VH-VL binders against Flagellar assembly factor FliW (fliW). Designs and how they scored, part 13

Target 1, 154 residues: Flagellar assembly factor FliW (fliW), of Carboxydothermus hydrogenoformans (q3adg3)
Amino acid sequence: MFILRLFSPAFGEIEADESQIFSFPEGLPGFSHLKKFLLIRHRDNSPFFFLIAIDEPEIYFILIEPSRLLADYHVELSCEQQGLLHLSEETPVLSLNIVRIPPEAKEMIINLKAPVVFNLQEKIARQIILDADYPVRYPIPLSKVKEKADAGTK
Short names: E, the ipSAE of ESMFold2; O, the ipSAE of OpenDDE; V2, 0.75 times the mean of E and O plus 0.25 times the DockQ between their complexes.

## First folded at step 7 (VH-VL)

Design v1 (framework fv_sonavibart; at its last look DockQ between E and O 0.77; V2 from the best seeds 0.00; counts 0 for: pae E 2.5 > 2)
Fold by OpenDDE, look of step 7:
Structure v1 (fold): chain C 154 residues (1-154), chain A 126 residues (1-126), chain B 103 residues (1-103)
Amino acid sequence: as target 1 above (154 residues)
Amino acid sequence: QVQLQQSGPGLVKPSQTLSLTCAISGDSVSSYSAAWNWIRQSPSRGLEWLGRTYYRSKWYNDYAESVKSRITINPDTSKNQFSLQLNSVTPEDTAVYYCARDIYELGNWYGAFDIWGQGTMVTVSS
Amino acid sequence: DIQMTQSPSSLSASVGDRVTITCRTSQRINSYLNWYQQKPGKAPKLLIYAASSLQSGVPSRFSGSGSGTDFTLTISSLQPEDFATYYCQQSYTFGQGTKVEIK
């Protein structure tokens, strides 16, 4: 089994399995040159993830699983978008959204309009701008997230 | 409040180089949350994006294909400004030139220019 | 190259009118659609970003909608200061503009 070892200034030494590595064929906006990322869950049962650039581990994004917070949020992809991600009906998919957590803030801001969609089978991912009318800035109280994270660990 | 102040000559002779500068106040040219753009406007070509510069771990530039061979956008961190150079100008390059900011947020370029310079009319004439 | 087509190119309206401007792109792009207002001798002003998000300081009478290749800017009740040229923009390409004139 291939084990990835990298050092991130924010996280220290990280060991990860190859299954946690995803290819971003187009990179991410602002970082188009970065094609490989490590996806790690913050904690067991945590809705938070970290997406860490393998080639530049100082670059990372905080992601959240919106399905755990927003019951009415659904990611619907067009046929074209599904094609870009090689998705079929049987393909296991993970959809996560980029969040901003300002220091000392009581709320986080989520981009609901442009989730990062992961094909868990082929280990490819893309940020997709949805057709649905979702906000690019959606505030959520951090207290709500903490409650869910704590509930999941019980 | 973020402001952009443009400077440079309004008259350039054919085959010469058009040079403009955009001074930034209230933000940094090396901000991770911004890209710095040049856009021009003319009656014949409308609004036309020319290119951008932005900083991550290093400086990046993107240029429009229409001017790629002639354009250079350079940041100056010491003066907190960025410049436009357009070589080998022709009368077709006559336009009002604007510098503008694009915001990077939550993993996205909006492509939305929220801050603009005052514009500089540049005439290419012999 | 991406082409953006606005409709109409110009329109005449009165104060209080509902105004609708459409923008069509030649292809579906994974980029945000933005709207600008421009008055003579001034730089464009951002009104709407990401298709439907109102820029700070912009009156609520402005709204944006649409997805894919079809987008719309709506002014619910035209005000005197709204007579201007409006532009859509996506992936660094601008529409040709729509001039809103007084009837």
Scores: ipSAE 0.833, ipTM 0.929, lowest interface PAE 0.6, mean pLDDT 94
Fold by ESMFold2, look of step 7:
Structure v1 (fold): chain C 154 residues (1-154), chain A 126 residues (1-126), chain B 103 residues (1-103)
Amino acid sequence: as target 1 above (154 residues)
Amino acid sequence: QVQLQQSGPGLVKPSQTLSLTCAISGDSVSSYSAAWNWIRQSPSRGLEWLGRTYYRSKWYNDYAESVKSRITINPDTSKNQFSLQLNSVTPEDTAVYYCARDIYELGNWYGAFDIWGQGTMVTVSS
Amino acid sequence: DIQMTQSPSSLSASVGDRVTITCRTSQRINSYLNWYQQKPGKAPKLLIYAASSLQSGVPSRFSGSGSGTDFTLTISSLQPEDFATYYCQQSYTFGQGTKVEIK
């Protein structure tokens, strides 16, 4: 409904829909003061997303949709965690994981223990620490990610 | 590789200001990878976090409520260090004071203190 | 206002023993639980971060587990250098400590 215009050093000028704005009541690690983020997908069929701070757009995070790469990864939230996100049985939900791509490395590192979970109806999101025994540092070769992205982009 | 070296007086009179300095080698006080903390330890209170300073597009400070009215933590980028000032001290401020680094990976703030200074015993006595 | 309780407050053990220390919080906190070792006159040393991740340079006999409000530090085979006080920490709150002594 609304067009948001934002300049980011990494992305240049961005025009985005108001529906892509999410409130983060706790912010993100290291940036607890940043409460509003713009979520954009890298490309129409890419597993990658960017999460850009609206008030400080030089700050951004790379997120990945893990289902395209990790078939056995499951996000199961406790009742308390579902309550923090205002989730009911029919609430549409998106779950993405923060990725770090070191400049010199041939691997990306995914935090599988703590996905960022988005309530798509109320436009709130939180990073949730899962009860399941997943690693906080899960390496994946970049060559494997590129192969999946190339195969999926048609 | 990263090391924290503390300095400052070990004896402070009541009502005066406690001042300590933590020098950083192997990392930068303005690093996005870290936050720089002061933590103290006494037999009666155990380990007690006092506050931190960190740079994320600008400088931020967070202070524990128990000392918020009396504490100041300042970074110094030119000397690559950060300081603690605690005003109006009483004997209850007697403790070993540590500086410490938070471990941070982009998007993952574990809240873990991975590098500590050697500690400074500070006694508040007349 | 979280309360963090370590159990036991102290214990005596022999070299080679399996040692288990627990940390329980009064409520779930959406933050990581970390474990430290401290010897007299020394600063604390990080052992485990994010409940179960072993810090670089820490021996593999140390392990952490747990989630929600209940967390455990385990030393699978106690060594002479492991006699120390152990602390859990979540957010900016530390547990009261567990002293592991020679039996």
Scores: ipSAE 0.504, ipTM 0.831, lowest interface PAE 2.5, mean pLDDT 87
ESMFold2 (binder alone), look of step 7: mean pLDDT 90; pTM 0.936

Design v2 (framework fv_sonavibart; at its last look DockQ between E and O 0.83; V2 from the best seeds 0.71)
Fold by ESMFold2, look of step 7:
Structure v2 (fold): chain C 154 residues (1-154), chain A 126 residues (1-126), chain B 103 residues (1-103)
Amino acid sequence: as target 1 above (154 residues)
Amino acid sequence: QVQLQQSGPGLVKPSQTLSLTCAISGDSVSSYSAAWNWIRQSPSRGLEWLGRTYYRSKWYNDYAESVKSRITINPDTSKNQFSLQLNSVTPEDTAVYYCARDIYELGNYYGAFDIWGQGTMVTVSS
Amino acid sequence: DIQMTQSPSSLSASVGDRVTITCRTSQRINSYLNWYQQKPGKAPKLLIYAASSLQSGVPSRFSGSGSGTDFTLTISSLQPEDFATYYCQQSYTFGQGTKVEIK
């Protein structure tokens, strides 16, 4: 069952349910007024997700799940940051990173410093700037992304 | 190569409107990846952000609370520029005014002003 | 109110010196911390964005570090062209500046 129908220039007609909708209490940087987003996985076996603003569906972000690409990348939130997301030890959490893929480029640029962290139980999320010394512009070849995605389907 | 060129009068009388323009070359005022800001600087208050205009699907404006009731920032797509109007000025509005770009790298917003205009010294005096 | 304070407000240094400037906020701001250099009669110039990322064309003697409420700009070996005023900035707020003068 779907509770929301919207049109996005990039994705066409979209139907979504409650499980795909997240509240961003502070919005996203540069879009603080956009408080609700739809999270869609590209495909069941894809590391890519799309985060689409419900009130302005022409605005969207490409996210990647870094765990299968970057084994040593760890998201550690301070106690204050965990509180802002209402996180406890049992709370299911998803952490995704914003990527940019320049036109005709062979690589993508990942923001490892500031993941978007999702509380999957309460359906809230925010972009968190980590204390750890990670780069905001981390290039990775697209060939490496396809190689890891294919391996993960095994 | 992106450049910002400011223009406007350097002397404004109290109670009048301060009007400045910032012409953009090498980028578009309607660029999806940028926002266009006004910032001023005085010895007593230092650097002070005033507001911005930007296009993301429609035009948006954000203004600092300290000037929100008096400020207007407008884009001009045909001239590829953006303006500052500050109404009802007083001598406390005397400052060097800068226009500046900040960059949205498709969700990677650092809030950093990477390109600045040359600055316009504006004196508010009778 | 969130306070943003640089330390020191001014300093005198010689060419070759190691210079350290700090920026402190009264509470954590979930926004990137950026550093600027400003010379007399000129607009500010971005040096470092997102606490530690060096802007293109900026010499590697400049570095930034820190997180949370405490951030540092370091010039490892001061050069004649580095005498200027330095500002931190976060979420549309600027520090009051640190003036670096020649000894």
Scores: ipSAE 0.559, ipTM 0.837, lowest interface PAE 1.8, mean pLDDT 87
Fold by OpenDDE, look of step 7:
Structure v2 (fold): chain C 154 residues (1-154), chain A 126 residues (1-126), chain B 103 residues (1-103)
Amino acid sequence: as target 1 above (154 residues)
Amino acid sequence: QVQLQQSGPGLVKPSQTLSLTCAISGDSVSSYSAAWNWIRQSPSRGLEWLGRTYYRSKWYNDYAESVKSRITINPDTSKNQFSLQLNSVTPEDTAVYYCARDIYELGNYYGAFDIWGQGTMVTVSS
Amino acid sequence: DIQMTQSPSSLSASVGDRVTITCRTSQRINSYLNWYQQKPGKAPKLLIYAASSLQSGVPSRFSGSGSGTDFTLTISSLQPEDFATYYCQQSYTFGQGTKVEIK
């Protein structure tokens, strides 16, 4: 079993399984040169994830599972988009959204328009701009998220 | 308020180097949330993106293929500005040149140029 | 190379009119579409980003819609100050522009 060991300034020493490593063939916007990322859940049952660049571990993104917060949010990919991710009907998929948490803010900003979609079988992922009319900036109170995160730890 | 102020000559001879500078106020040239671009406009070619410079742990440059062999965009952190150099100019390089900022929001890149310089008309003529 | 085609290239309208400008891309790209307004002798001004998000300070009469390869800018009620040239942009490519003139 391959174990990845890296040091991130934000997280310290991290040990991860190869199953947590995803390839981003096109990288992420603003970081197209970064092709490999580590996906880790914040805590057990937490809706939050961290996406850490393996080659530059100082670079990381905060992701959230929107389905746990937004009942009416659905990610629908076009056939072309599905193809880019090698998705089939049987492919296990994880869809997460990038969040920004401004300093001292009482709310986080989630991009619902462009989720990061993970093919869990082939370990490929991409940020996809959806055709659906979702906002690129959707504010969510941090209090609402904390309640769910705390409930999951019990 | 973020402002871009352009400077440089408006007349360049063929085969010489076009040089322009864009001074930034209200933001940093090394901001993680921005990229700094040069765009030109002419009646024949319309609006044309030329390239950008931006800082993300280190400096990066992207250039348009059409000018890649002749263009250099350099940041100057000491003066909080960035420059354009276009070598071996021809009359086809005659245009209004703009510096512009696009915003990057840590994973959200809109590619939108929200702040522009005032523009500099550059004429390539003997 | 991505080509962007705006339609129409020019139009005449009166104050109060609803104006619609279309932008079509030659291919689908995973990038946001933006709209700009430009007046003579001035730099372009960002109006809409990410296809439908109104830039701060832009009047609500401006709106954007669309996805894939087809996008639209709408001015619900044209004002005197709205006579200008409008550009769509995706990635590093701009449309050829649409000039909105007074009728």
Scores: ipSAE 0.774, ipTM 0.916, lowest interface PAE 0.7, mean pLDDT 93
ESMFold2 (binder alone), look of step 7: mean pLDDT 90; pTM 0.932

Design v3 (from u6 with heavy chain D108N; framework fv_sonavibart; at its last look DockQ between E and O 0.60; V2 from the best seeds 0.00; counts 0 for: pae E 2.4 > 2)
Fold by ESMFold2, look of step 7:
Structure v3 (fold): chain C 154 residues (1-154), chain A 126 residues (1-126), chain B 103 residues (1-103)
Amino acid sequence: as target 1 above (154 residues)
Amino acid sequence: QVQLQQSGPGLVKPSQTLSLTCAISGDSVSSYSAAWNWIRQSPSRGLEWLGRTYYRSKWYNDYAESVKSRITINPDTSKNQFSLQLNSVTPEDTAVYYCARDTYEAGNWYGAFDIWGQGTMVTVSS
Amino acid sequence: DIQMTQSPSSLSASVGDRVTITCRTSQRINSYLNWYQQKPGKAPKLLIYAASSLQSGVPSRFSGSGSGTDFTLTISSLQPEDFATYYCQQSYTFGQGTKVEIK
């Protein structure tokens, strides 16, 4: 086990272990130089995660797990995409989507077209642009997130 | 409102260095949400991306393989500008040169050039 | 080596026509496909980003679709200001262009 400590302007002091560290072999678009990220779930049992660059922790992304909000959203990877992630039949996988919350907005905007897919066994991840006709700007009311969170805590 | 204004000579002799400047208004060359590109256009090559500079806690450059050995793109934060230097030019470097911004929103980099400079016709000839 | 090929390379159309332009890549690229319009002597103008998202200020008669290696730009009812050259772009590669001319 390894404990990582770093400072982020947005989060202050952060402590994490090696199970939360993922390698991004090609980084993220616009940040191809950032190869290692820390994945942290939001404390309040929310669907949100934070993806924080270890080498430049002022850079971070907000992710959601869409399965709790969008029943018909399916991440289907091609054989080529599965190979890039080293996936086999029993590999545990997590799929999260980048989200933006505009200032003073009652909505969040989800990129359903390009999930970030995590190989939980080998600790590698990539952002994958899906073949399915999903939008890159999918608005969802924040009130719907609150309703699902309340139901999930029951 | 964001605007890009180009400047630089339109005639360069073979073997010399092509030098252009792009001035930015309404945005910062060091913006975390932007990258600053040079793209050229000629009848033989069409639109051709040359490279970019951008700031993410430090300065980064990416260059097209076709020009990587000859190109330098430099930011200037005090003047809010960025430059292109292309060494050892030949007549095949004759083109209209554009500076352009690409940005990301919601943590997504679409790779789209949303703001372009006016273009500078550069002729490489004796 | 990634090649981007637009079809057709040129076309002739009348005001009011439905125009379709395709863009094909030689292999799948894990990046977004964007569309531009360019008039003579002017810089390209972004129309569509991420295959199907309409850029702000662009008329709704423009639409985009496709995924993988095959993408389409459609103009539902061609207007006089739409006679121009159209380019697709993915990552740092541009298509060769499609010139839309007056019939």
Scores: ipSAE 0.492, ipTM 0.823, lowest interface PAE 2.4, mean pLDDT 87
Fold by OpenDDE, look of step 7:
Structure v3 (fold): chain C 154 residues (1-154), chain A 126 residues (1-126), chain B 103 residues (1-103)
Amino acid sequence: as target 1 above (154 residues)
Amino acid sequence: QVQLQQSGPGLVKPSQTLSLTCAISGDSVSSYSAAWNWIRQSPSRGLEWLGRTYYRSKWYNDYAESVKSRITINPDTSKNQFSLQLNSVTPEDTAVYYCARDTYEAGNWYGAFDIWGQGTMVTVSS
Amino acid sequence: DIQMTQSPSSLSASVGDRVTITCRTSQRINSYLNWYQQKPGKAPKLLIYAASSLQSGVPSRFSGSGSGTDFTLTISSLQPEDFATYYCQQSYTFGQGTKVEIK
């Protein structure tokens, strides 16, 4: 079993399994040169994830599982987009959205227009701009998220 | 309120270097949520993106392929500005040049230029 | 090279008219589409970002729609101040512009 060890200034020393490593063939916007990321769940049953650049561990993103917060949010990919991710009907997929949490803010901003979609079988992921008319900035009170995170730990 | 103020000469001789500066107020040149761009406009080529500079733990630059060999965009944190240098200019480089801000949020560039400088007409002539 | 084609290149309209401008891209790009307004001697002004999001301070008569390779800017009721040239933009490429003139 391959174990990745890296140091992130934000997280300290991290040990991860190879199953947590995803390839981003196109990187992420603004970081096209970064092709490998580590995906870590914040806590057990937490809707939050961290996406950490392996080559530059100082770079990380906060992701959230929107299905736990938004019942009516559905990620629908075009055939072309599915192809880019090598998705089939049987492919296990995880869809997460990048979150911005401004300092001292009472709300987080979620990008619903452009989720990060993970092929859990091939360990490939991409940020995909959806055709659906979702906002690029969707504010959610932090209080709502904390309640759910705490409920999942019980 | 964020403002961009351009400065530099409006006349450049062929083969010389075009140099412009964009001063930023109300934001930081090293802002994580911003990218600083140069765009030019001419009747023949329309609106043309030239390049950008932005800071994400370190400085990055992206340049248009059409000018990549001749262009340099440099930030100046001490003056909170960024500059354009375009070498070996020809009359084809005659245009109105704009500096503009793009925003980065939630892991994606909007690619939307929400703040513009006032523009600088640059004429390349002998 | 990605090409962006606006249609029409120009149009004449009257105050109160519904105006529709189309932008087509040669390829599907994983980037947001934006719309700008430009008046003579001025820099472009951002109207719509991410295909349908209204920029702060822009009147609600402006709207954007579309996905994939086809996008539309709509002015529901043209006002005197709306006579200008409009540009679509995706990634680093701009459309050729659509001039909206007074009829």
Scores: ipSAE 0.561, ipTM 0.868, lowest interface PAE 1.1, mean pLDDT 92
ESMFold2 (binder alone), look of step 7: mean pLDDT 90; pTM 0.939

Design v4 (framework fv_sonavibart; at its last look DockQ between E and O 0.79; V2 from the best seeds 0.00; counts 0 for: pae E 2.2 > 2)
Fold by OpenDDE, look of step 7:
Structure v4 (fold): chain C 154 residues (1-154), chain A 126 residues (1-126), chain B 103 residues (1-103)
Amino acid sequence: as target 1 above (154 residues)
Amino acid sequence: QVQLQQSGPGLVKPSQTLSLTCAISGDSVSSYSAAWNWIRQSPSRGLEWLGRTYYRSKWYNDYAESVKSRITINPDTSKNQFSLQLNSVTPEDTAVYYCARDIYEWGNWYGAFDIWGQGTMVTVSS
Amino acid sequence: DIQMTQSPSSLSASVGDRVTITCRTSQRINSYLNWYQQKPGKAPKLLIYAASSLQSGVPSRFSGSGSGTDFTLTISSLQPEDFATYYCQQSYTFGQGTKVEIK
């Protein structure tokens, strides 16, 4: 069993299992040079995740499981997109969305147009621009987010 | 309000170096929320992206393959500007040159050029 | 490199007309499609980003749609100030442009 240990300025010392490491062959937008990330759930049953760059642990993204907030949001990938992620019908998949919290904002902004899709079997992931007409900026009140986070910890 | 102001000569002789500067106001050349681009336009080649510079922990450059061997884009943080150098110019490099900003939001790169300079007509002629 | 083809290359229309411009890419890429307006002697102006998002300050008569390799810019009711050349753009590639002229 391989254990990853790294220090992130935002999180301190982190110890993680190799099963939490994902390869991003194309990196992420704006950080294409970063190919390896650690995915950590914020808390047990929390809809929030942290995606931490292993090579630059100061770089991290906040992700959310949109199904926890949006009942009508569905991620549908084209055959080509599925191929890029080596997805089959039997492949366990996790789809998360990057969230932004602007300074002093009362709302969180979620990108519904371009989720991050994880192949949990091969440990590869990619941000995918969906064909569906979803907004790139979807505001959610922080109060609503907090409620969901708290509910997950109970 | 973000503005881009271009400067540089409009006439360059063949085999010489084309040099232009784009001064930024209202934003930082080292902003994580931006990339800084050069684009040119001519009747023969249309709109053509040449390259960009941007800061993400360190400086990065991307260049179009068509000019990669001749182009250099440099940021100047002290003056809050970035420059274009195109070496060994030929008449085919005659065009209106634009500097432009594309916006990066954390985890999202639109690749959309929302702010443009005023353009600089550059003629390559002996 | 991707190739982008706009259709038509030019069109004539009258004020009040519905105008539709299409952009087709040679291949599907994981990048957003954007639309620009350009008037003579001016730099291009961003109209639509991420295929369908209206840029701030752009009139609501402009809209974008599409995905994959096929995209469309629509002007619901053409105004006098809308006579210009329009460009689609994806990644680092621009379309050849569509000139909208007065009929």
Scores: ipSAE 0.798, ipTM 0.923, lowest interface PAE 0.7, mean pLDDT 94
Fold by ESMFold2, look of step 7:
Structure v4 (fold): chain C 154 residues (1-154), chain A 126 residues (1-126), chain B 103 residues (1-103)
Amino acid sequence: as target 1 above (154 residues)
Amino acid sequence: QVQLQQSGPGLVKPSQTLSLTCAISGDSVSSYSAAWNWIRQSPSRGLEWLGRTYYRSKWYNDYAESVKSRITINPDTSKNQFSLQLNSVTPEDTAVYYCARDIYEWGNWYGAFDIWGQGTMVTVSS
Amino acid sequence: DIQMTQSPSSLSASVGDRVTITCRTSQRINSYLNWYQQKPGKAPKLLIYAASSLQSGVPSRFSGSGSGTDFTLTISSLQPEDFATYYCQQSYTFGQGTKVEIK
């Protein structure tokens, strides 16, 4: 029920509750000082999310939920990585990947190597570098993303 | 094409301040896509990261613990440069000093130094 | 504190040889591992970032692999210009280097 009010140059005024706030104990690479982020889904049927730094809302990241687009992509965490996120067998978890969408490009670039993993119960998250040999730059056409997103809404 | 050009004196007496400058062409010191680093190399310690400066809505500095009390890295947006000041040097600070860029690809900091300056040999000797 | 050890410290090889260099860390680091080449009198040159991604302009005979605490750099067929010292790096820590010399 807690309401957070935040202004972001990219998003304007944002109102959110504490269920959307995540603690990043070690921040993100390059932004180790930013410890608190707001996670917002782009819209109900979209695979896209925005991750907005609460202390510096000009800083944000675009994330995608890859499960509908990449059937063979699996996030498997080591026991040590699960411990860092306080994960147990029944802990609800969300795994999202950072994407880059250049303004005039017709494709997006997904970092499949290092998903951002969210403990939905304790509201902590980390970017985890997977042991599997996934690419850090995985291009996918935006038309394919729109096609899969539209099909998923059905 | 991004290039880094270093300048500064190669001889510094003990207890003085080592001061080097790295000029950037083809990129901006305030670029959101980069961070600007100093790294040194000596036979006894090999390659050693010293610190970095970068701009993300404001200026940030990260310094290696080994030099944290003596180091300052300053950006200069008007000259498109960044500098290294290392105070109270001793002969153990003798090394080749490099400036280097690491890149940020929209949330992907690889920590990889993709562009290096030519290096400056700095000798600390009385 | 994080320790990085390259193996071997030096090796002798002939043109055409397959060369493998290993980098081991004292603990898992949640950061990317990168590889560099350095020739005498020159700055290091980035070869591979994020364990296995080839930097632009680097020949495909260079490859990287590994995860966790163990990583490798491979040169599939050594060329004359590949005689150099190679470094791994993760976060802000560098390995001690591996010198590849002419046999």
Scores: ipSAE 0.552, ipTM 0.846, lowest interface PAE 2.2, mean pLDDT 88
ESMFold2 (binder alone), look of step 7: mean pLDDT 90; pTM 0.936

